# VHH binders against Fibroin light chain (FIBL), part 7

Target 1, 244 residues: Fibroin light chain (FIBL), of Bombyx mori (Silk moth) (p21828)
Amino acid sequence: SVTINQYSDNEIPRDIDDGKASSVISRAWDYVDDTDKSIAILNVQEILKDMASQGDYASQASAVAQTAGIIAHLSAGIPGDACAAANVINSYTDGVRSGNFAGFRQSLGPFFGHVGQNLNLINQLVINPGQLRYSVGPALGCAGGGRIYDFEAAWDAILASSDSSFLNEEYCIVKRLYNSRNSQSNNIAAYITAHLLPPVAQVFHQSAGSITDLLRGVGNGNDATGLVANAQRYIAQAASQVHV
Key: E = the ipSAE of ESMFold2; O = the ipSAE of ESMFold2 at other seeds; V2 = 0.75 times the mean of E and O plus 0.25 times the DockQ between their complexes.

## First folded at step 1 (VHH)

Design r07 (framework vhh_7nfr_2)
Fold by ESMFold2-Fast, scan of step 1:
Structure r07 (fold): chain B 244 residues (1-244), chain A 124 residues (1-124)
Amino acid sequence: as target 1 above (244 residues)
Amino acid sequence: QVQLQESGGGLVQPGGSLRLSCAASGFTFSSYAMSWVRQAPGEGREWVSSISYSGGSTYYADSVKGRFTIARDNVKNTLYLLMDSLKSDDTAVYYCARSHYDYVWGSYRDLDYWGQGTQVTVSS
C-alpha cells in the first residue's frame, strides 16, 4: 500500500524529484485536453501506479497535490472523490504555509481509496457514455479544510497568482457560467476554475492557454445565449469521445 | 553534458523489421521520460512514441500503433524503438529526444535534448 508518514510533522516533504514528478503531471494534463474523460482518468491512474512503483507518495507531495487537482476536475460528478481530492490540495497548501505536513499525510489514505473507487465507477461510465459529465462543482464546494473549496476562494487564489490582469475579465465570464441555472454552464465553469487552481496552473502553461482559448470562444459575458450554447457544444464534444 | 546517440537505422524491405537504440549519457536517464520523433524527406517533424521514466506507461502515434514498440533499459541507459511491419511511409530520419520536466504527450515542442538522428529507409 501507500506509505503516508515518512517525514517529521515539522518538516517540508523532501526527496521530490522535479524531473520525475513534473513529467508525470504534464502527461496527465495532456489527457484532459484530449476530451476523452474516461481515458484520461484511466491514464492518470496508471501514472499514479508508475509513481508508486518508483517511490513513496509522501515524498512527491507537490506531484500528489497536482494529481489530486487533475482528478478533482476529471472525476467531477463521480460520488466520493471530490472531498478526498480537495482535502489533499488544501492540506498540502496549509503544509507549505505552516511547515506542518501531518494533515497532508493523513489526507493521502482516503484520497487513494477514492482513486480506486473512481476506477470502478469509470467502468460503469464507459458502458453508459451519457452518464459521463464535466463538473468539478462538488470539489470546490466540499466541506472541510476551507478556502479552496468554494468558488470565490478558488478565484481569489487564481487571481493572486496571476501576473496578468486579463484573468480579471475572464473571471466575470466564468462567474456568470457558475451562477447559471443551466447545469451544463455550471459544470464548465467549475471545470475551468479547477483547471486554473494555483497548484495546477503553475506547472501547466499549455493547459492555461487552452482554457483561455475556450473562454474567448465563449464570448462576451453579457451574451447568456452564446455562453450556454458554447458550454453545451463543449460538453457534447467531450461526450462524443466516449466509446461503449 | 547531455548526449543522446542513435543507432540501428538502415535499409529494409516493406514488411521488414528494425530495432533502433539510443544511448544516453550526461544525466540521470531513469529520471526522464524519453521520446522518438521522425522527419520524412520534405516533411515536418512527427512525434512517434514516448515512454515514462519507469517504463510503466507508453504512448504511440496512431500511424505506428500496433506496429512499433518503445522500450527502455534504465540499467544500461538505453532507449529502444522496435519497428515491425515497416512500410514506405516509415522512411525518415529517427531522433531520440529527452522530455523536459514540462513534457507534453504527443508534442515534439517540449523536448529539450535531441540526438543526431538515424536514417531508416523502407524500399524494395
Scores: ipSAE 0.000, ipTM 0.125, lowest interface PAE 18.7, mean pLDDT 56

Design r08 (framework vhh_7nfr_2)
Fold by ESMFold2-Fast, scan of step 1:
Structure r08 (fold): chain B 244 residues (1-244), chain A 122 residues (1-122)
Amino acid sequence: as target 1 above (244 residues)
Amino acid sequence: QVQLQESGGGLVQPGGSLRLSCAASGFTFSTYAMSWVRQAPGEGREWVSSISGSGRSTYYADSVKGRFTIARDNVKNTLYLLMDSLKSDDTAVYYCAKSIAVAGTEYYFDYWGQGTQVTVSS
């Protein structure tokens, strides 16, 4: 068995080594419920590779949901500006791709000194995605068959089409960030939503190809600025446009 | 609790074949990559092969490419290594490992089985 250490404002996690940053995250996974809605895979490279090879919607949606879940757990608890948050997310995916997590550890550096509570929140998010869950409320997805007026309606439509409890967990995390007064948290929500965009794109008439290119960019270390902008555009469509 | 139990090892002649199995319990098997790692007498551990949680991606060490096949059955929670054209250099204890892929052939292993002995000799 493994133990996850608690941290204070004057402590740095002792078991995060170069190339071993995944050890803290993998210990956190031991506490995740062994159900479909709690699953998450730390192999982002595998997910992106599988996604590129699949032709059917269900397989693509599953790959996107798993990728989004991993990113949501790493980013949702991290304070700071959009650039710092994007660097942490990109450094994680770069670590998976390159086999070197030194950059990921370095991207967390600014948060360690003043982030005893945030380190605990990051561990909590990775360990207990269900604890961030809240009911999506009694709101129905559309005013009438296919019309989406807001962010919650868009997510309700995704849940109805996929029948996936895992997507509901990701929605709850994204909704918390989206409803935050912190503009950086809102931008992180937009970035995470970019990884769930194949299902969202079907609601908003976006092409699967352009969304696939966006997701491939994350795995290849492309600039997060474009990803955030695209996610914000799609979220804005959900919040302000009638889907026809 | 996580448990990994290997079986199928034994004594074979050069050119022979063996099928190793690993029975997994205590975690959602289909969620995790799985690997085979071996250790020859007096040597360090050598990564042999890995398979993604879905089974769609497989990776092999150069020393075993074209001779070994890794497979999994997510309904039975079982990992397999199909070993063909065995060489004396394949003699080792073979371990099943729960894995987190880092990149290509680099993996982090958080749980290990007890191992099964494979001996290739004339």
Scores: ipSAE 0.000, ipTM 0.123, lowest interface PAE 17.2, mean pLDDT 51

Design r09 (framework vhh_7nfr_2)
Fold by ESMFold2-Fast, scan of step 1:
Structure r09 (fold): chain B 244 residues (1-244), chain A 123 residues (1-123)
Amino acid sequence: as target 1 above (244 residues)
Amino acid sequence: QVQLQESGGGLVQPGGSLRLSCAASGFTFSSYSMSWVRQAPGEGREWVSSISGSGGSTYYADSVKGRFTIARDNVKNTLYLLMDSLKSDDTAVYYCAREMATIEGYYYGMDVWGQGTQVTVSS
């Protein structure tokens, strides 16, 4: 028996054309710089390792802020400090404007703590991208510095950076798709996730094995229990280093 | 002792089919998501497919979608990969792996691996 998934009227807004929505999302990706796309394919453990080894947080601030943005996109429903990722993004922006990254560095401790405490959920979303298609949580919100950042706000920032009036129509379609995730239908959640996040989810998933091998080289190298313990210690060390 | 043991690999003609099995022991199999990962000669590892602990959710790499099916039998503690329409590019060592080991709430990829089974697609 084959189950054909069909969206009902209450699962897809009536004024959305599936073909047009898909092309709009593809075009939005085309407007993201190749550098930002490359950062999007970096995994959390890789960035934490790089930061711990170099200690040059100003030069790494962009990569860390992009990782926080990716976590906000992938993990809207993560329990705990929903503001941690948004605070990194806000503090990075403030640092670029002011030339002072002290606030950015201060935001990293809570962020790494939040990631470490919820790494099981983050890894479930990274390693099992299909699970992401059926898990659309509430948007992450944070009232820090007068700004609220969530999945929708991060998307809005990408579109607002464009100089093309053409993207205004596309923004409305993407925003409607994002808002329809509030439906209780697994089909609409899967539709939005499949069209909005699949390249990011797939690339992170493809890298999961490489990270496991990389972490195997840290510590005992042969014991799966040791790999998990080593990864836990590594995140704790990275979090500690950003405070000093 | 926690172990995974693959079987079912072999030589097959292009367009043929194979079924891989992975026997799990030493842990509560139904509590873990499982994956298939392959490594082609001279290449890095490539994730192929994953299945949730209950078997209710399955996931596939774009290179195998529509051709491969992942399945599990929690009564027999066995993971399967059903491979149809095999191509020369599918030639690789196939590993089964256990996902989502937790220590104090942390999951880090795949924590238990099998020894691998060779699949060769050749005329």
Scores: ipSAE 0.000, ipTM 0.107, lowest interface PAE 19.1, mean pLDDT 55

Design r10 (framework vhh_7nfr_2)
Fold by ESMFold2-Fast, scan of step 1:
Structure r10 (fold): chain B 244 residues (1-244), chain A 125 residues (1-125)
Amino acid sequence: as target 1 above (244 residues)
Amino acid sequence: QVQLQESGGGLVQPGGSLRLSCAASGFTFSHYAMSWVRQAPGEGREWVSSISDSGGSTYYADSVKGRFTIARDNVKNTLYLLMDSLKSDDTAVYYCATGPLWEDLLRSTYPFDYWGQGTQVTVSS
């Protein structure tokens, strides 16, 4: 069974949250680094519920956006409801700008239901990324429709829609990481790809030019350790640039 | 619970040298990038240097390039800042923090922003 709408307004705590935004983000990123994404999702769900319970988010807008981005990355590569992840990101961005997070909270139920039904596939993102497809952007149930991408189709879309120049060398580096025997390299390639897809990139003000800077800082892309650390911080930095 | 504790600060004359240490506990130190950040009297915080989890990559603010060296010992769970050719402008409280590799921690919320209590460095004659 699947728990649906578990983060409805009636079920979200309304008491004072004693947590700090930076601590919440740190905890969420720590969990994303785990190879067991099921545990990461459960922990991020609890963090997000705590954040959603508070009234004044203006000073924590970047924390809200970064947490939504982490959840979107955890769902990247799962076939099916591409709309669910995009809706969480878009609703969070809208909430940051308007100060009204009701739409964001309502987007969580369908998203977590989708993720919950696919926990086994999420865990396989680390060990079998090549067997999965990217599920970001609007689905047919969303306005304007959408699509599911495999890795090559995703990069075709990224290159076609980017506002900045992107070198073939950068694509080759990410492709090498995607096809590597290192699960961490596979996973970060998926995160980079998902974050640059047009709907996610638009929300977080990302472009192909941004990834060039990320990859330049880590050398030739064969060392996954430095790339993972830089990519996570780069994505967090990009999310923090969302203005209210 | 994550804890970071700085030491090694003190009074030194211009042109002198100091070595700062940061002892880390409560987390897997070798999995985290580490940074040094300073705050001069009456000023905002300034990012100084960062080092990757393996120690394979280091980054420095332009104000300290060629004078400071960041290092880590993952066996001892300790971060270091070796400061040479100290100037009066280097007078500040120095903090160690988890993350980030290449940017000012105060401009953005970063996922690993645990801070130590700081150690005072005073450069004067």
Scores: ipSAE 0.000, ipTM 0.115, lowest interface PAE 18.3, mean pLDDT 58

Design r11 (framework vhh_7nfr_2)
Fold by ESMFold2-Fast, scan of step 1:
Structure r11 (fold): chain B 244 residues (1-244), chain A 124 residues (1-124)
Amino acid sequence: as target 1 above (244 residues)
Amino acid sequence: QVQLQESGGGLVQPGGSLRLSCAASGFTFSSYDMSWVRQAPGEGREWVSSISSSGGSTYYADSVKGRFTIARDNVKNTLYLLMDSLKSDDTAVYYCAKVSRPYQWLDTSHFDYWGQGTQVTVSS
């Protein structure tokens, strides 16, 4: 029978430094977390929490302007494809515009779910590891050529296990990470909703519109600096209209 | 490979100060919340402080508020704990820990990596 032990030398990591399954799990976990490249999850959650922590109109308006600038900068660096990370950013700006972050929370599922779904796809195709690697990029919604997250490295770490029960454990870890991130996003969204001041909420609606236009501006000829500056100007103008 | 290495511990008199450092490697340090946890002889682990990935948010146990400051340098991949007005009750082994999930610093079950620890002794 074909098992994980039958993958070629270049598919299986040779060195595992920190014990057996624990080292492989830790390495795969870190690659999954690095694939969560912070832009969509950790950075956005930090920004949302910082916004919610502000107690007055001027401070919250400043946080909105900073948030818009960061999102615009990150979005300008994303290739014109529909990567899961871009969906999280778009859902965040839609949440700011609508005052409803349910879509933002739901967008985290596809991002983490792509990793979990790829593990399931990989499990189905254990017989052909080379073909599997070429399938991962499309499954993540990103083109190949180095534009895929480091999921291939995480997969290689999982393959270091000679026990099929360990592969099931890795999938459970990915699923737990997905559930944990959704729970934290719910808490942050609720905190923002509870603490956002009404005039700032209106500035959010105007600011989110500008950011959404920037994210949809695949045809923009401006460099990243110009796109960010334009988004920041619109947000600053909206903020200046807030009565404090 | 993920590694966390604490340093800066030692013997200090009550009212003194120490600065602990934790050198991190093997992961994208700037992407993770970090924490300090201590364990006194014969006691359980006590969460001390946490800092968000950006450094923008800090959290402290009631026992250390106003005396300790947590900080990080994401360029140097280093976590710090600045300890002022040390008391005999602060005597413990101090561990730095990587938080696996954002904003879950009160539950140590969400800490996936720990350093080896550094001893702090506050004694005359």
Scores: ipSAE 0.000, ipTM 0.095, lowest interface PAE 20.9, mean pLDDT 52

Design r12 (framework vhh_7nfr_2)
Fold by ESMFold2-Fast, scan of step 1:
Structure r12 (fold): chain B 244 residues (1-244), chain A 125 residues (1-125)
Amino acid sequence: as target 1 above (244 residues)
Amino acid sequence: QVQLQESGGGLVQPGGSLRLSCAASGFTFSKYAMSWVRQAPGEGREWVSSISGSGGDTYYADSVKGRFTIARDNVKNTLYLLMDSLKSDDTAVYYCATGYEVTHSIWGDYEFDYWGQGTQVTVSS
């Protein structure tokens, strides 16, 4: 996968303020086809169904991370879901460390409560997808749900979801268009960015792997690679041994 | 490094009130959403309330809505939970926790597990 740390300093915007980046992302969403908006909404619904089904704990934690990521990029009406999602993720890592998933199971109730209150809104947006507005959410949520998805963060996510290095050139072009003095060039940059955002669920599925980073104090390795490998193995082992 | 320290817990009778505080240090407090999370004996963690970095938005669990108020003082780097009409079911260890940093990058700056040591709240006659 491609990450933003592969780029030189010249390729990463240094002078983009949060307000300007937020406006670009909001305008970009206006240019997205209703089909792409429907896909984003359907991803939320599918992840919620998968979470509600009887998956193992690792799969449920992954589904929560993906759902939190998508919710952070919808409207500002559901920030509480991000905090509840963070609690689920943290309780899961505690379960892996201790071998006791009772806390994890109990954390799912509040999360479903918040999601359930907003499921009707999500369903209404499926009926009228053209009314969906991709907005930069408030800086809310406990641990990874309600993050602001500005222009740089949007491209971080796009690049993280790609295994092709030639997409780096597209980022450079879009950044130059965004930083221009011309409103038409800014709009073109927003339009291109919007067309690359729809796989947000895949991006947050990849970031759900970073749940292993929460397993501080667990590992037999001396470096980050060994720590991540050990955490993945511990998660798989713990999930398989705690059948519910 | 990041430090969160809760205070204000104690024993209180049903219907009483308490004010919890969380002193934060080692990070730019105003950039992070803050939350209160509680854990009753033998139970899992339960989210209680969250407040945005600016303090402009607040959210509450249904179990505490109308009874608890979350607030922050970004000059003093302190988070508060004002608890009114306390019930025996509110007995728990209360933790404050950081949210994520509001930055241009979505990766590498998440702080998922910065929690305080907790403060015990016991509601009993």
Scores: ipSAE 0.000, ipTM 0.115, lowest interface PAE 17.8, mean pLDDT 54

## First folded at step 2 (VHH; framework vhh_nb_b201)

Design c_h2 (from n04 with Y53S; at its last look DockQ between E and O 0.02; V2 from the best seeds 0.00; counts 0 for: pae O 17.4 > 2, placed apart)
Fold by ESMFold2, look of step 2:
Structure c_h2 (fold): chain B 244 residues (1-244), chain A 122 residues (1-122)
Amino acid sequence: as target 1 above (244 residues)
Amino acid sequence: QVQLQESGGGLVQAGGSLRLSCAASGFTFSSYGMGWYRQAPGKEREFVATISSGGSTYYADSVKGRFTISRDNAKNTVYLQMNSLKPEDTAVYYCAAGTYVYISESHEYDYWGQGTQVTVSS
């Protein structure tokens, strides 16, 4: 029953950069055009800000990784697809059902490669803001555009892995994005769901420091080209260590 | 030139079974998501089941546990096995193919079949 009120970022002073996850993601969100924030996306933004304000690293890491993915999807003028996310979701849920995770392990490289392409879009908010309206989001090109995956089985696994009250609230909001007619909303639902799968969440837990540095650089108006490369490297390193 | 042709409909007694087939041509079948929708007289068309190009399946709550969707990429065919049929299942069943499949919405699939009548008698 919690109501999340809409803000206008154009009328509020920016948060001071204190290096903490909450200020970092708040300042990064300022680069997303307010007209691109549906009520569901604003609700997710508020959950992630609250999660980033927790004292534990795991909550902060999750908030940072999800924020980066969502901002990347909102940055392009024309939405990409969710094929990489849907594939990792389906291969994971198939693995949970069958006990065979070989397909899931094969899906990780393409997924994290796609995440890395998305990180480049975040930097473009600072260095080429006028060009983003002409950009097309990353797309792998599959039938259905990545909209076909077992959303409920994935969230069963996510919620079973954690007792976080934030995840229960997030499930309800992400389900609305999943069921939307809007392709950008569907893409965001798929990427949030994929980010929260337990083995994927471990990758972001280990690489969140580099993603935080990237978002901090972007939020401060800095050219973050080197920070993108660093985040991509840490994600690849963490992904190579996934065992299921 | 794209075609989706449904078959396997007919009249069946309540509690019975039918298997619908949808033969596809004119596009790369293995790259498309496929779905089944149905429309009863005087009602809006509703979602029944869908299957991704990778084989993941989704069902409406009203048919879950009774219907099974499957595909055979070698035959360019999608199937709907319908068990434990009820009079409420009476409808024209449509096959659909799309690059974007919105599970909760019947909006704007790329291709639709002509439909096959399923009638379940009490």
Scores: ipSAE 0.000, ipTM 0.134, lowest interface PAE 17.0, mean pLDDT 81
Fold by ESMFold2 at other seeds, look of step 2:
Structure c_h2 (fold): chain B 244 residues (1-244), chain A 122 residues (1-122)
Amino acid sequence: as target 1 above (244 residues)
Amino acid sequence: QVQLQESGGGLVQAGGSLRLSCAASGFTFSSYGMGWYRQAPGKEREFVATISSGGSTYYADSVKGRFTISRDNAKNTVYLQMNSLKPEDTAVYYCAAGTYVYISESHEYDYWGQGTQVTVSS
């Protein structure tokens, strides 16, 4: 049977779910549209939507992974910290400087564990939407709350790894988030920076399909508990194969 | 096998103090948020306090300033220091563990303890 959907005059139509990264991301963002976002966060959102619409898998995977992290940070009513991200950033940049990545390898477990915690929070948008404003984002505790890391060295490595024009534009906007007085903005800057470190980005490149499935489930209003578990498993598998 | 074991409950006079402990085993304690909930006879289980894996705390309005939650990751233990106790604090107190702390609802926690009775006499 053929159905024709008619929208009310006062409703803006959602993108149709076609399973591609662009529609999946667009529909997932709807679940945090009512959150208080700085203009810089809105600009990152637009960059990620544009990246998700590209034909290449790498752009799509990067957009999906970053979107998941940002949505998690926007969903909790009380901000967590960025300590796991800051630690992986600093250990990676120390490794680039010294040639010794042992510290970076040790930082990956806690970081991807924290990413897994964030994925659980995304599912709460569907199963506990009214209570999420009282939730506390993940917090590990550290000096500066995760604001103390070598932002420029990290982005030097990120930009050297790719000639994508999106990364240059994203750098400028993420730098504004990094320099903001707002802790949510600072946390998002740290997690975007950590997600884009070349060996970390490779983990998300390999696991992006499972993260896409999770965001698709959430974007469609589905309880995504099984999809969270699946994404956590794929991330752990990919992380176990990191070589630097 | 995952276990959460509460202790430190008992009978105390109004205005008194108790310290509850919850010993955890069978999971990576340092990666989990911990919470205390309570259930009085005839009432639904209600939120008391939570502490994130990183040590951030949150309290129900009814206990703010009287109760303090803390954790010791080396001992896999969360504590609830209960001061200035009132008869309305009488309940079974439950320890809970979850990947994220949930302030207003109890049903999404991964693990629960068996509970310890706290009775505050007038």
Scores: ipSAE 0.000, ipTM 0.130, lowest interface PAE 17.4, mean pLDDT 81
ESMFold2 (binder alone), look of step 2: mean pLDDT 86; pTM 0.873

Design c_h3 (from n04 with V101S I103S; at its last look DockQ between E and O 0.06; V2 from the best seeds 0.00; counts 0 for: pae E 18.8 > 2, placed apart)
Fold by ESMFold2 at other seeds, look of step 2:
Formats: sequence, structure tokens, C-alpha cells
Structure c_h3 (fold): chain B 244 residues (1-244), chain A 122 residues (1-122)
Amino acid sequence: as target 1 above (244 residues)
Amino acid sequence: QVQLQESGGGLVQAGGSLRLSCAASGFTFSSYGMGWYRQAPGKEREFVATISYGGSTYYADSVKGRFTISRDNAKNTVYLQMNSLKPEDTAVYYCAAGTYSYSSESHEYDYWGQGTQVTVSS
């Protein structure tokens, strides 16, 4: 006379795919084991989910782009470095201070090229998960492994460009990642910071639909090779239009 | 009940332009990707263009640079602007909607319209 429970206490239903940014990123995160996430990364995941649930496209686009970047860095079994991100951060902050953005413009191609190549890692979570455990994350090599950049100047510029309370909360969490002794945390801090630089964020705003499609394909367990190529194309096109 | 209603088809001379519309009802339009397919007599249905819920577009090689897909979420409508039309564009054009990843694969679309005829004369 015992009632049969259809679910054990540990069986939690998966979010339903309704095509909206919040469900799309939630389902993509299911492919990253929670034991591979620090508590600070889990807090970032929660902020991005809240941003994705907002009604405006800009919040949704930002959440989607940052989620893709973080998942890409978590996909490799051994962390790489953040040199591409550090270069774009430093060249941007130098440009803000000096009024000369030539160095920043030179940094964009390598940065977005690296971002585009990293999108392939997201697809590999679905099509080749066993091989990723032995992979080493990308390492371009530079002093400090990408930890040497003006974090506070970058975030001053980010926060000055928006009055969003989400960015203020995110700053606090990303600062914890920046100050961590964990290299993966440092990499994620650098890439979030780089993604949020105002001209960079505009590229992702313009390409977010293609990134959403990619994350949706991955979240549904589909081989997303064509969606990766599409996202790379939209990112490259948007990057060619950057103004400062 | 879901409905997709195409309009704007007709007869046009080569080099001309035509704008197709697809009005949608019975679902949350802003959560759906939309696509256009076409079928010429004696041929299989062919992908033309898609637009994601977020506005990303993808086109068949045969229409790139000539056709533009767009959406108006406030009016629950997707459009196909067709410029520089060729006789080879003659087909029945179908509107489609789906909640999954959008590509050239027709099985990704849950709902289909009845089609509208486009005829391009020499």
C-alpha cells in the first residue's frame, strides 16, 4: 500500500525548450557538469539566467553571448589562457585614456577569431564529449597568461555605458573570479570583461540570434556544426562594423 | 489553433520585385523561428531563407543578395522581399514556423502555410 513516486528526489525535470533565451541557456548549461563549476561561476550562471528572462533584447543578447563564452572555456579538460581577452581589454582602456583606438581595432580580429574558434568546443560537448576530457584549452601565450590587464578601468567603462543593476552585481562576482588563484576562474573573468566592453558587446548584440541558435541546438543534443559556422559568420560581419 | 497565411504572390516580370508576407496566429510568435521554402513543378521542396526569433538570417546560395527575410513581432508577421527575380524563382512559396534550432532542414518546422504562387515571366 505504498504510493509509487514517478521521480526520485534527485530527478529534477529539465527546463522546457520554448525558444526563449532563458530556456535556451538553461538547457545548454545542462551539458556542463555542476562539479566543473566554482560557486562564483554558478552565481554568474544565475545572473545570466535572470538577464535572459528580461523582456528586452539587449539583456537577452548579453546573457546568451556571455553564456556561450563561459561554456566554451569550461569545455576543455585543462584550462588554457586569456591572452586574447587581456589584449582587447588593455587596448580598449588605452584607447579610452588616450583617444587613440588604433591598437583596439588591431586587437579585434584576433579576439573575435579566437572566440569563433572556441564556439567549436561547445558543439564538441554533444558530438565528442569523451575526447574533451583530454583536451587543453587554447593558450596564445603572453605575460601572466592573460591576468595582466586593467580590470578596474575596464569595468569603469562597462558600468559607465549602462545603468543596469545586473552589471553592478556581475562586477562584484567577476571581481572574485579575477582575484581567484584558479586559472580557469581568471580566464572566465577576462572573457566576461572583454565581452562586456561597449564596442565588443555591440558585436555580440548584433550576432546574438545566431549564438542563440547554436546554444539551442547544443542544448537539444544536436550536432550544431552548421550553426557554429553561421555564428562565426555573423560575429565576423558585426566585428567589421565596430566604431569607437 | 495555429495558422500561417501567406500573401503577396503573383505574376511579375524578370528583374522585378515582390514582397511575400506570412501572418501567424495561435502561438507566441516571438518565440518561433520562421522560414520560407519553395517548390517548383516537378522538383522537391527547396529551402529559401530562415530568420531566428532573435533576428539571425540564413539564405540558400541561389537567393543570397537578392532576397531578404525579416520579421515584425508586433504584427506576428514574417516577410520575404524578393528582388532581381528570375524565371528560375517561379514556385509555390511556403511559410514555416518552428521552436527548435533553425537551418535548411524542413523537419525542424512544426507548422506550414498553404503556399502562395510566384510566377516570374521572361
Scores: ipSAE 0.000, ipTM 0.168, lowest interface PAE 15.1, mean pLDDT 81
Fold by ESMFold2, look of step 2:
Structure c_h3 (fold): chain B 244 residues (1-244), chain A 122 residues (1-122)
Amino acid sequence: as target 1 above (244 residues)
Amino acid sequence: QVQLQESGGGLVQAGGSLRLSCAASGFTFSSYGMGWYRQAPGKEREFVATISYGGSTYYADSVKGRFTISRDNAKNTVYLQMNSLKPEDTAVYYCAAGTYSYSSESHEYDYWGQGTQVTVSS
């Protein structure tokens, strides 16, 4: 249910749910406010809030999709890995260098399957918050846990595809997450990098409405099991239609 | 269960007007783009109009200035106001919902209505 909250001088009021991307992600972030976050993660949160406030769908879609993934990575008591993200990043950068994207196309199924598993964790913040402290985030398994990928080549491709001031600032912050000694920060860096690869960003652009529905349901304290299933279906369908 | 239910079709004389409605249920309407498509006998289905969840509209060239798409998020309903109707507008009109509301490509829409017949006589 939607609530209008009163507040005191010592409380920051919760944004009112108006269905727009900015309020939806702001309310969803409340569920991980108690997690220990690096300054870099807080700076990404602010970039995504600003992006969600833009008038264009593409900016809003990107903010929603990235927020969902970050919240998922912050939710589990034991971090998963970023192996699917690292694989898609390396397969894409190999494709750019060679002109052969077959490896990239093969990497998409495991990556978006991993994304779908992460969406399940977001719903658990509402329905099983006490159990999440004992949960392990989704893991594919690989050497280095997903820390080994061509970060600079990926970001060269990302920045070349867009003239967005948000992407330039995001690059600097994500590089700090990439260089962190914290596995959660490394996972978030890999996820954001993979999300912003141009053909991957198209999938999230196409599926962002269903992800918005999920975050709105969670932000309102609702069991969103059906919304997770819908988001997983839309992501899988959009991923099957990727062209490179 | 997702449902899109069109209404407001019928028979109208050339130069007349009709307003189509599409009532939606089973998904969060305010977060989806909505579109209208039409299919005349013996022709492929064609794009008519789309409205994003943020209210931005796009139209096929053949209907610009005559048709207006709008939405009422409180009623979970999208509308197509059709003015200055011509015999060439005769078709079954379908509403659609999806996350890619700026695209004219039909495969970007996830849910489709059953359609409502619009017939414009000369």
Scores: ipSAE 0.000, ipTM 0.112, lowest interface PAE 18.8, mean pLDDT 81
ESMFold2 (binder alone), look of step 2: mean pLDDT 84; pTM 0.858

